# VH-VL binders against o27280, part 386

Target 1, 266 residues: o27280
Amino acid sequence: MDSMNVPEVLEIKRIVEESESVKTFIFSWDFRREVRPGQFVMVWDFRDEKPMSVSLIDPVRSEIGISIRRVGEFTDRVHGLSEGDLLGIRGPYGRGFELMGRDILLVGGGIGMAPLAALADEATARGMRVDALVAARTADELLFLDRLEAAGVNISTCTDDGSCGFKGFAHERLLTLEENHDMAAVCGPEPMMFQVMRILDERDVPAQLSLERYMKCAVGICGQCCLDDTGFRVCAEGPVFWSQELSRVREFGRYRRDPAGRRVPW
Below, E stands for the ipSAE of ESMFold2; O stands for the ipSAE of OpenDDE; V2 stands for 0.75 times the mean of E and O plus 0.25 times the DockQ between their complexes.

## First folded at step 15 (VH-VL)

Design za42 (framework fv_libevitug; at its last look DockQ between E and O 0.01; V2 from the best seeds 0.00; counts 0 for: pae O 14.2 > 2, placed apart)
Fold by ESMFold2, look of step 16:
Structure za42 (fold): chain C 266 residues (1-266), chain A 123 residues (1-123), chain B 110 residues (1-110)
Amino acid sequence: as target 1 above (266 residues)
Amino acid sequence: QVQLQQSGPGLVKPSQTLSLTCAISGDSVSSDSAAWNWIRQSPSRGLEWLGRTYYTSKWYNEYAVSVKSRITINPDTSKNQFSLQLNSVTPEDTAVYYCAREYPRDYYGMDVWGQGTLVTVSS
Amino acid sequence: QSVLTQPPSASGTPGQRVTISCSGSSSNIGSYYVYWYQQLPGTAPKLLIYGNDRRPSGVPDRFSGSKSGTSASLAITGLQAEDEADYYCQSYDNTLSGYVFGGGTKLTVL
């Protein structure tokens, strides 16, 4: 029996209000267990279980943080919890980001900044230069700006409505960046990731992108997280993929799947 | 800057209790971020972790299953040290015993080790 | 016997690259960080690598660690006479609920 397949019941140590719709739940964590930026955990509220990205990895304080956007009944229930309440956590699962070179570009949209915030902390701890392009619809939805600045990350912002930083989409702002990077890490809405990936590929910048798909088992058995055409399982071979792996996936950027497996537009 | 100094007898008779102490300088045994370990090394078993103690809001102990019925690790905040007691020893307990600090605990490994104490269990 | 498996010996000449393997299982290396210790003759072990691939301050960059699946590796480039030592990998094992070590690898510099 794999030790990562059984949820551990943990007490919520601290809650950070990141925005009106995003909270970070912080737990004590035994850092003998490996946790990598880009991995996910399954969060169990004793009724249902959903995958959530790790956004804080702090071995000095023995803390792990999980950022959760309120989007439905499960996340509404979790957002209603208080410090001292319990959640089940199993994992971590999946392939995390790999760091290479000395200069990294992070491109995050909305809640997609959560795993990139954890990656920024690791990259700066390794002495890398980190640039982050943080995107959202509005200024109020830009995440982790103070944390990234405190870590020494060079931040550029963009908002769809122009309320903060560049007015427009992340890929449009990316065209105006003059920095030479050894790699990029991208996470956010799949249409944004597709456009950003195309620009980075044309510029010959190696990129890793973090995908979201419906998950049930989280360990690669059930097949619910498979990508068309490739057979890649997002929970096992991902959620982080190299851009070259994704360039062969015809569904990427074009549609998503509901819990029943039906194709739906982005 | 941080040093661990071991003391205790190097010869113990079978069925008796092995007792060692590890004195800490440059840090506190009650440090909120540290854990304090005992490890032994023998030709037949190599390096073998025995247990650790650490403080957060209270004291915690963890012991290796192989010795759990016979081992006690005690912190002593007044002397700034921690001890190892291993009951009912046999010649198979003959080893070099080390204390080690883990700081910060869990992720960073055992960064400071004592000098080692050879303990022989023999009649 | 050791929970983690290492080759009992390795050798190289000055300037060469040497690797030392460490094999475990899903209950240890597969889920838990890997550490490496160097033990020079007559001394206590010294932490060489933590967190799979991180070097403490003062450890030369010619030492590097890596991990893949349930196996880990220590690489030493630019081999020097002073590198002659025993090398141990270490992890945590969830089934045993404790730290576990490899059997050690004696590195000889010819």
Scores: ipSAE 0.760, ipTM 0.890, lowest interface PAE 0.8, mean pLDDT 89
Fold by OpenDDE, look of step 16:
Order: C-alpha cells, then structure tokens, then sequence
Structure za42 (fold): chain C 266 residues (1-266), chain A 123 residues (1-123), chain B 110 residues (1-110)
C-alpha cells in the first residue's frame, strides 16, 4: 500500500475522552505500515481533511490512536462521531521523533502532549528513564496523566492558574528542574516551545520540537506549510525538527501564517 | 484506467421504478478507498447528487434527503457493479443520470464518470 | 434554486482572464471543500479542481481555484476556444446532509 497518497476508510474502534475538549479516536492498524511517534496522519471526514498527530501506537493490539482537540468546525464534526463511524486516514507522514540516550525529558503543552504520549510509550518500552513536564492552562486540560503514570513516566505538572502542580508556564517550571537529560522532545504552543528551546540550548540538551502549521497536501508539494527563510516544509522535513534546525527559522516562536498566507503574530 | 459503463432503460412510466446499473472496470466496487455515486442532471434541477455506496468492513449508503425515501443504491461484488433504484417516479425524475467514482486515493471529488443515461418518465 | 449560486453565464476573448464565482453559506462552502467540474457539450462532467484549489493531473495550470469564507472562485487565464463549456462548483452541505452543486455557468469564448 502506498502510504503517501492512499487514504483508507477506517472504522472508529474506540473513543477515549481525554478531557472536555480532547478525544482520542482509536483505529485498527496494519503495522506493516510503519508509524513513528511524531508523525501525523491526514484525517478525512469525507468533507474536509486535517492533519493530526498520532498519540497511540499499540503493536500488541494492532491499534493507533489519534487525539483531536475540539477547536473548529472540522473537529466539531469529528467529535460528534461515535464508535463504529467512519473516518478516512491518510498517512503517516512527516519526520517523527528520534530517541537517544538513557534519560529523556518530554515537555508538552495542551494537545501537544499527544505525540509525546506516544513517544513516552516507546521510550519506556526501551528502558529509558522518562521525565515529562505536562503543561496546561488549567488542571482539567492536562492530558494523558494516567497513561503516562502507568507507563512509568515521572510526571511534573504546571498550570497557568496553579490548579495543579507548578503555577506558571512550562519554561518557568523547567528552570526549576535538574539538568540531567540526554535529550528532550517538545510539543505545544509555539511560544512555549520557543522559550523551552532557549533553556534547553543553554543547558546543552539536544532537543527535538514538533511544529504545527497549516498543512494541505502532507506530501511536500503545495508549499502551504513552508517555513520562511529556510524553505522547510513542516509536512516533509518535519513536523519534528531539531533545535539547531529551528534556530535558522526566523518565524519560529515569532509569527505564523494563516490559511490565507498572511503573517500573524503568536 | 478506471471506466464506468452505465446501462438501463431510458423510458419509465410514472409510479414505476427507475433502475440503472453502473459497471466498473479497472477498480473494485468494494474498494475501501472509493465511494460510488449517482448524480442526475436536468434543466430544471441542474446537477443533483442522489447518493453513494462504499465499503469498509461493511457496506454503507448515504442518500440525498430529497430522494431518501425512494432511493436504493446496491453494490454487486460478483459483477463488480452498483445499481440505482428510484421508486415511484414522476416526470420530475426525468434527467440524465450519471454514476461516478469518488476516490480520495487520487483526487477528492468525482474523478471518473459514466457516460450518462437519459431517463424519461412518461406515460 | 441551486444551493450554490453561480452566474448563469460568462464570456471572454482568447487570452483573457475569466473568473467564475460560486457563493454559498457557512453550512456548505464555509465548512467544506469546494470542487469544480467542466462539462463540455454532450459529455459528462469532468473534475477540474478539487480541495478548493488543487488540480488533477492533466488540468492546465491556467485553471485555478480559490476559496474565501463562504465563496469560491474559478479563474481561467489565457482563455482558449476549447474552454467553452459549462462549469459547476460543488461542495457538501451539512443541513442537507449531502453534496450540493451550483447552478452552473456557461462560458462562451468570443
């Protein structure tokens, strides 16, 4: 099967309600089709299509999970679906995370924890020590805590309102954590990622960051997800980038392009 | 190359059932990446989507609200075709009927069409 | 009468740029992909644009689609005689729970 341009109509096997605004949709998956944490799929509801990160990779159950936050019309429709309903899945696409060393730090914000949850499963399965800094605006928006705990992940939480864990932002909490990690994986709001990356760079901790951009084709053709000055395509060269790669991306943490291609600040 | 070949009577009496068949070549009616559609065209109503059928572990049908109570789209895997049945026809059902493939593998939308069949409802 | 509204006719001279509009609502174009079809006289419609602005193989780059808000547009640059045809926009409507078409635009090349 051609994973680059062949969507499959799949039945929703299970739905996990992660939070009030986030659901994980689980599908049967043929693992002859390789998928890595950090990669994304194009989800098609037969009317529109959106890129979504893979948040669960379970070779034992032959399942994958896609976590979707309710943020617009497309996701509203998808959230209205039930088990047994159909979605089109195309992919996986993009560059996923690479694991190295023995100790890994995960820093995630909101729905950004989706790909990191998958990475956590792989890392722990490999016998790595995993620390996860899970950030959200409020306690009820913290994602995958039970899942991470079950996997043996050491969890630190922070919330903007202090309703759970450290009161403040992820980069502020990070400043209070020890500097003993071989690598870091980061995903969340870009302003968060920008600040986190700066700290990690100062600590000389290799870091990978997953970017979110408007992606249309997912195969590096349309250019909708091109990053300024570099020509990097988030769907092809990313969405996972090394910090040294992002250091060359002027727009990172500063601005993004809307669907019309206009520059808008974060 | 995928081709759709339509067949069926071009004349139907009022209150009878309109029946058309669309034979598929170069693809399978049970492809889990394709949907098989019926569309009709008339001067009075323009292009009108009637419904579609597709397979993913089981068969699914979607019908336009305007004809939902009268329409049946059936796949036939043995013959690699799908059919349209429209019950209780009236002169308003007079149109050129098209079958079409919707195949996201290549393109979204209806990328392969049958040749069309004029069906006239007349006593 | 059609859910999507198109001008009934358009015209241009060879080499000219012509634009065909397609107006809808939040229940269709505002929420779903737009497709465009070209229909030559006596033939079935042919997919011209998919996913708002993408061209299938074989469709010249002089054809382009765009979408903004609840409206879509088909642009034809370098108009040629063979472009004389009917053009239809298509989307999905969540209130009707089905695909919807525009009324079609007859393009005449003068």
Amino acid sequence: as target 1 above (266 residues)
Amino acid sequence: QVQLQQSGPGLVKPSQTLSLTCAISGDSVSSDSAAWNWIRQSPSRGLEWLGRTYYTSKWYNEYAVSVKSRITINPDTSKNQFSLQLNSVTPEDTAVYYCAREYPRDYYGMDVWGQGTLVTVSS
Amino acid sequence: QSVLTQPPSASGTPGQRVTISCSGSSSNIGSYYVYWYQQLPGTAPKLLIYGNDRRPSGVPDRFSGSKSGTSASLAITGLQAEDEADYYCQSYDNTLSGYVFGGGTKLTVL
Scores: ipSAE 0.000, ipTM 0.475, lowest interface PAE 14.2, mean pLDDT 91
Fold by ESMFold2-Fast, scan of step 15:
Structure za42 (fold): chain C 266 residues (1-266), chain A 123 residues (1-123), chain B 110 residues (1-110)
Amino acid sequence: as target 1 above (266 residues)
Amino acid sequence: QVQLQQSGPGLVKPSQTLSLTCAISGDSVSSDSAAWNWIRQSPSRGLEWLGRTYYTSKWYNEYAVSVKSRITINPDTSKNQFSLQLNSVTPEDTAVYYCAREYPRDYYGMDVWGQGTLVTVSS
Amino acid sequence: QSVLTQPPSASGTPGQRVTISCSGSSSNIGSYYVYWYQQLPGTAPKLLIYGNDRRPSGVPDRFSGSKSGTSASLAITGLQAEDEADYYCQSYDNTLSGYVFGGGTKLTVL
């Protein structure tokens, strides 16, 4: 088995507290091994393994970062770790984002800003103009604003409660933005991504969307890769999909599947 | 401006040790962002990577499997250089030998190369 | 044989677009970055492309790299007589735990 399929035990080099519920864990990385924004790694705490998006890719400092929201037992344990502690990392896995053109719009909701922060760094390094719409429920849940600003990104914010920027949802804020973009990348809750995709499609902006629920399918540990009502297998491997690929998926934005494969409404 | 200057013999007898040095100017051999490589080029095979040395908090060496049992790459911080020693040479080791820098290491490739040294292994 | 496969030769005329391929496997190009080097007669190789598709300062924008799956390509647009050289791809191979090069492509400008 090559090293890509076996967890490496890595020391936590640095921890950045992004918010009360989100931390970024930073590790030294061998950048002969390709890592692309939009890819994920399997994080192993020596009990359980979970997929986490890569949120920092820094070949100059030889560092990767993995941002983790505290939502359950696994993430609670990981959040309890300190610099110098060890985690298993396997990967990277999945399709990453593709960059094209001169201008990119990023639309991120909550922790969905994690893979988009890595993409913003790459896009700015390539000389692209980057506009980011950062959405969250409250101001305290907006992520990576300082990092995006340092990278030269043009930032718009919205919060459901109006505590920062536009009061409303990401798609409502997007309707008030009349800027040209050669492409877009979107990551966040699936209902948000569906609404954003519809607007971008009407504007003829090609969009890539990152779907967390398909991360396990990209690793081959998920059996539920039938992407429409007829059981048609599209041969798409996540987590990143072009909007035209998702237009073929009846489930997107409408319902999900439980562990038994049954359709459940959003 | 970084330059790499190679020195060493052009002829080595079979079974002997090939020894080459690469002197560095404009950078430090212990720069923690760099890696220092040896590559050879034979008429029949093209380019072959032999190994590299680099410093972070300590020195690391990595060697190609094909030469691992015979090769040593040594940094010398006092002279700001690194060397190649290849033991038990055979005519198959006849090649032009290059030293090269990666900077920053890993991602950025080999950005500066020495002039090359033709080494002939013959009796 | 070389671990990475390149055509031994390629040719074009001034102003033309030429593409040089580099084929590998999941143990190298499929998982690791690709680099391209130009070697003029009697000189050491010169880095043209790193990180699959990035150019060092001083490399003309008519040189570009791309990667898809286990294969990579170097494209030269607006071919010039001075581009006549040998071109080598490079990656890392995890089975060999080392850098690997392609066999080289001799580009002739007709």
Scores: ipSAE 0.783, ipTM 0.897, lowest interface PAE 0.7, mean pLDDT 88
ESMFold2 (binder alone), look of step 16: mean pLDDT 94; pTM 0.952

Design za43 (framework fv_libevitug; at its last look DockQ between E and O 0.72; V2 from the best seeds 0.70)
Fold by OpenDDE, look of step 16:
Structure za43 (fold): chain C 266 residues (1-266), chain A 123 residues (1-123), chain B 110 residues (1-110)
Amino acid sequence: as target 1 above (266 residues)
Amino acid sequence: QVQLQQSGPGLVKPSQTLSLTCAISGDSVSSDSAAWNWIRQSPSRGLEWLGRTYYTSKWYNEYAVSVKSRITINPDTSKNQFSLQLNSVTPEDTAVYYCAREYPRDYYGMDVWGQGTLVTVSS
Amino acid sequence: QSVLTQPPSASGTPGQRVTISCSGSSSNIGSYYVYWYQQLPGTAPKLLIYGNDRRPSGVPDRFSGSKSGTSASLAITGLQAEDEADYYCQSYDNSLRGYVFGGGTKLTVL
């Protein structure tokens, strides 16, 4: 096996509390090694391993960040860690986002903002104009607002309960926006992404969407993350897909496979 | 503006030690935001990375496998320079030698180069 | 003999588009950033592209870099006489634990 597939035991350099349920774990990174927004790493706590998106790429400080939402046993353990503790990291894996044009729209929901925050940093550094639609269930679940603002991103928020910004879903807010962009990057709950993609397609805005699937090997071998009809492996051909690619994926926005391979509706 | 100025002899006898120095201006050899490299170029071998030195809480050295047994790169903080020593040279070591800075914020691209020094190994 | 493979020569007329390829493997270009250098006759290499597709200050936008899989490419649009030079790609190789260069491409402007 390639050395890239062997987990490196890394010390947690710093922990940023993003919200009540989300923490960003920061690690030292050798920036000779390529890492792109939209790519993911496999995080190993010496018991289990889970894919996590890279949410921070900082060449100046030689750091990367991984944002993790507390949702289960694995993430509970990881959230219990402190600075100086160790984690296994292997990767990065997958296809990241591509930047094109001058004006970019980011649409993110919940933890889906993690890879988009990294993309925002890169886009801004390249001199692009960045608009971000940040969605969450409630105001306290909106992520990376201060970070995005500091980067010069124009932020629009929406919440399901109306506690901050537009009351409603991301696609509903998007419908109220008249501005077109050269490209869009989308990440969040798949039903959200499905609706957002439809609107962007109608507006002829090229869009990239980051999918989340159960990933076991991360190297395109086990097939756990294969998408129906196309044979796309989310870990290899994705997780970032163009909208035209996803238009060929029957299951997108409709169902997914669980760890046992069973079809499960969204 | 960062500049690198190379110095050292251009002629070395076989089996002796090649020695070059690279003086830094506009930056510090001990900067934690830079790495300091030696590269050589010849018609037969093209561009060849030899090694680098850099400071991150302590000094690190990385050497190319091809010269690892013969090479030493040393920083000199007092003079703000770094040097190359290559032992037991042969005619195959004849090349133009360059020092260069790589910068992490530029994804470790080598953004500043010395003027180059032709070193000929001949009896 | 170089770890990264480049065509030894390329040519074009003023105003044309020229591309220079750089082929590697999973141990280098496939996993690490690619850099491009321009070397004018009698001078040291100059950083032209870093991070696969980024231009340092002062490099015209007619120079562009791209990377796909284990290969990289340098594109020059609106070719000019002053572009006549040697061009080198560079990456890091994990198996060799060191930087590696292409063999260089001599670009002639006809």
Scores: ipSAE 0.683, ipTM 0.873, lowest interface PAE 0.8, mean pLDDT 93
Fold by ESMFold2, look of step 16:
Structure za43 (fold): chain C 266 residues (1-266), chain A 123 residues (1-123), chain B 110 residues (1-110)
Amino acid sequence: as target 1 above (266 residues)
Amino acid sequence: QVQLQQSGPGLVKPSQTLSLTCAISGDSVSSDSAAWNWIRQSPSRGLEWLGRTYYTSKWYNEYAVSVKSRITINPDTSKNQFSLQLNSVTPEDTAVYYCAREYPRDYYGMDVWGQGTLVTVSS
Amino acid sequence: QSVLTQPPSASGTPGQRVTISCSGSSSNIGSYYVYWYQQLPGTAPKLLIYGNDRRPSGVPDRFSGSKSGTSASLAITGLQAEDEADYYCQSYDNSLRGYVFGGGTKLTVL
């Protein structure tokens, strides 16, 4: 609730079609203003406002990128926009990923690769060795592979249908990968993240996981992004949490809440 | 290999205009990724950013609000330099003046500095 | 008078760890990257840290930067006599719409 909670209206500079269902919208950004991988922005289409993760942080070109999966009315409207069209952006908000050590493992499912792609760029720029497990339902949904390869990331893939790489879930592929990392960063479907967290805990690998929850204010005031049992606000104390913080959260990986507050299974 | 060489008078009388130039070698003042800054340093104020100029599709200037009414920074592409003009000076403007490159601009900080020019404002 | 506050002095003995603080506000350090400059006597400042915690090529890894909330810190480990210098933090300030520097810290190596 400072001067940064009002949307700034920005022109869409470029649109990258990452898949049939995912586009990255690129805007000019004044990089005197800090942006960290794992932070999010609120995207306003002049009717509604939704949180979206930053997927590209490019200070050389003065560009940020925001990757958006088409999943409903808001995202359908945004996907219908063209270069030169306007969107409101407020933020960034939230706690980003912290890098440590020399060797990092990224585990991303679907659009969850978006914040991890930004993290990969930073990690490689810092001279870290980066391994990425990129997961999706099908080969056509694997995101950012060319970008990760160009950055020098060592990529392993898995798909639910086996159309590319390992056939199966990310946590199953993880069991077959090298176990010597200083940290891990995880983002994707919450059931996947829960299973991946369990394996990383058993391997004694410090892990940070990025959660998605319903948000309204994005600055921790309205309470819409709170987690059961702890009261953590995803928009303020997260969206990135350490695995130790999440181990105390009963709802993580177990259920979600619909808009009426009812528990529903993942 | 980028070097900034400053020149200009070291003594200016009150109410006059302070004028300095910064010559660039190893880079271009019209670089689309750089910004060209003036900073000054005095015992009373320490380091103080005065402003910058940079080129993208056109020239842009940003000036510190404390001097905005008195300052002009001009690029000169033909001589590959940029200048500082500070009008209506007082003894409070006595300082060592530095030019500095910021490349790439915004995020990376001021990576190359001129040698500094002591400017004394005194009758 | 600077919006970024540093202690005016700091000291340590060779081999020790020393930290220099830089306190600001939400209009600067809280939202904008932090930079550190080293200034040896009679010379121009030299960029030491950019982007809160990144080191330019040629800066030893015993220099490190960090940031928490509206405060930043420069740490020097394995202190050496050559580290005796003035150190300045720098950020951008949204209300002043410009770069701002801390008042500087004179580091003495005892």
Scores: ipSAE 0.696, ipTM 0.864, lowest interface PAE 1.1, mean pLDDT 89
Fold by ESMFold2-Fast, scan of step 15:
Structure za43 (fold): chain C 266 residues (1-266), chain A 123 residues (1-123), chain B 110 residues (1-110)
Amino acid sequence: as target 1 above (266 residues)
Amino acid sequence: QVQLQQSGPGLVKPSQTLSLTCAISGDSVSSDSAAWNWIRQSPSRGLEWLGRTYYTSKWYNEYAVSVKSRITINPDTSKNQFSLQLNSVTPEDTAVYYCAREYPRDYYGMDVWGQGTLVTVSS
Amino acid sequence: QSVLTQPPSASGTPGQRVTISCSGSSSNIGSYYVYWYQQLPGTAPKLLIYGNDRRPSGVPDRFSGSKSGTSASLAITGLQAEDEADYYCQSYDNSLRGYVFGGGTKLTVL
């Protein structure tokens, strides 16, 4: 057994409150061990273990960050923790984003900006020009704007209600933006990602998309990590997929699965 | 800016203790982001990492399993140096010994090296 | 034998591309970053690549690193006479709980 599969008990070094519902938990990390944007870790509170995307990778400070949205019992307990408390971290797992070319477009919705924030740091460190389209339902759900600005990212925003930036959906805003990117990375709600992918495909921009909802395999729900018609295992073959891979998947952007594996339309 | 100056040269008899020091200028041995390494190089064994010392809230030492029973690496904040002690030497310990800095530690590799000290273990 | 495997020698002519491989396992390169060092005769090793594919300040961009699975590569484009040296890869090995080096590759510029 690979020792990467053994949880390491780490002290919470710092907590950043990103919004009323999202916190980033920061840990010291041994950066002899590789970690890449788009990968996830298993977070263990000594009762339950859940997959969470890596949102900060800072080898200079020897820190890794994990952003967690408050959505249920496990995340409520974790949000109740303080600096100095302990959590188990296992991983990293999954295939990360691949960077190529000189220019990248990031398109993120809600908590989907978490792995993209880590990617933005990596891309800027590599000398790439980074444009980010940050989308949410309302202004208070836009995440990581200050961090992206500090990294030198060119930021566009959109909200469904028009409370910040363009009024409308991410794909509607994307149609008004210039088309000259070598690649794109997309993370957010699947209906958003599907519409964005379609536009990028028409522009011949290769895109990678992150399917974080399917990380359930890491906690023993393996059937739900397998996409309908391709047999992909998100924890083994994802969570990041190229758009050419996802164009073959009947499920992507059209329906999801409940705990019983039944199709539920978006 | 940063320089590492090693003790040397060395002739050590079998079964004795090898002692080397690495004096640091342009940085502090207790720098929170640094780690201080000993590496040796011989024709028979190539490059071998021996161990490192570093400071965060306290001092940590890590040693290669192959030498762990015989090795001590000690920082000295008052002299701004760190040392290597290797007990019970044999002819197989004959090598050029280097000290080296990682800065920042881990990810960035060994960015500054000392000049090397040839240590011959012979009667 | 070294924990990481490199070819003992490589050669090229000025202006050519040369690639030096470094092979390991899941306990080292498969999970940990790879570093590359250049050693000129009579000198200490010099850091050439860190973090799989990053260059320290002062290292020319004709040197690049890559990693795939349990293997890494150093590529030198536009080969120059000054590149004649020994090259070593390094990673961390989890079973040995320490840094490990390749056996070194002697690069000859013809």
Scores: ipSAE 0.766, ipTM 0.891, lowest interface PAE 0.7, mean pLDDT 88
ESMFold2 (binder alone), look of step 16: mean pLDDT 94; pTM 0.954

Design za44 (framework fv_libevitug)
Fold by ESMFold2-Fast, scan of step 15:
Structure za44 (fold): chain C 266 residues (1-266), chain A 123 residues (1-123), chain B 110 residues (1-110)
Amino acid sequence: as target 1 above (266 residues)
Amino acid sequence: QVQLQQSGPGLVKPSQTLSLTCAISGDSVSSDSAAWNWIRQSPSRGLEWLGRTYYTSKWYNEYAVSVKSRITINPDTSKNQFSLQLNSVTPEDTAVYYCAREYPRDYYGMDVWGQGTLVTVSS
Amino acid sequence: QSVLTQPPSASGTPGQRVTISCSGSSSNIGSYYVYWYQQLPGTAPKLLIYGNDRRPSGVPDRFSGSKSGTSASLAITGLQAEDEADYYCQSYDNSLYGYVFGGGTKLTVL
């Protein structure tokens, strides 16, 4: 590719049905180009462009995977595509996860398991011990369990309705798990990530959190990624942030802002 | 084990064509996971990538911009080798020439190298 | 000049740690994987590091790679006399549509 800002039109090589609402789209990729877990690409259907996290990084097969949840018109159109159809891909963009130490905890909610699945593959390939807490509303929405199991990851599950594993929320399940990790990586709904971050901070476990709303900041579209604790807007590089960076953001996990700057509770 | 063995003349006159071959053992030149490179090394220019050839559904050739107008890299599946042809040579083409494999291609770098061939361009 | 910049020389004593830098731009190291090669006198280069920080089978763990932004580094811990060699970084450059190498660093073990 001529530049990072020019989309490459790629053929959908394979589609994996992860659940009723989630599909992984797999493309051939030139792995001279760096791709790290936690990075995202802009997916272009020739009408609209949306950021999507990279969920599979496989240099041996020369494949990249992008997992997409069906939530609106763009994702409905993309879900209607078949193997052999074309999509535009720009990127990768953004700050990816950093691996540290020997023991890592992954905490994922819903589609937030997508970037964490790619991280689990890298961490296990590097000889790290990986524990994953996989959370969803129901058992049918738990993602990547077979892939994590195949990688040798120690899996704990929780569902809001109790249909699989612990009945309750991710942070409630985390309180029942042993504290023996050098770092954690967290991705999911912002209220879940906030609660998990607080527990990890109390346990003195450094954590990295991936926030979708900051993906556009990494590609130079910066309105929603700035927060002003001192009367000055500071643009942070995303989507992955250390917990120390997020602990000073009053909005994180408590409320979001609409286009007028008004607070909207989660 | 995979081995690369180079052959070709060590002295070429200015304006002539430089021709080198790289014979492959332990792998196939048409292996769809491999790429086959030519690199040269001189005191003045250091290591310089010249190009590569590889097979997926068809043959692909990629060449460095600096030599693109003068260079051809040709695979030969019957002899299990690939060659370098560099036209209109000048004294600046004097270098040690290496062939090298990438396997798997792209991410894994150049894992096997030939012994090198010193080519002197002089009248 | 080389597209990737390395110091022309580096030195250390046995047992010490030595680092060799490789500086590029957004068109190469900033977007593409970095490789490192060791070249002993009179021999072809040998792959030492691929994928920024991965070692091929047979390369001692004393050798490690790292990358930050548009720069990469090769670190050698527990330096040995046998490590005396030329070291080259390599990446891909999207403006040149090809692989590019650093100018090389001659490591002397004192």
Scores: ipSAE 0.755, ipTM 0.885, lowest interface PAE 0.9, mean pLDDT 88

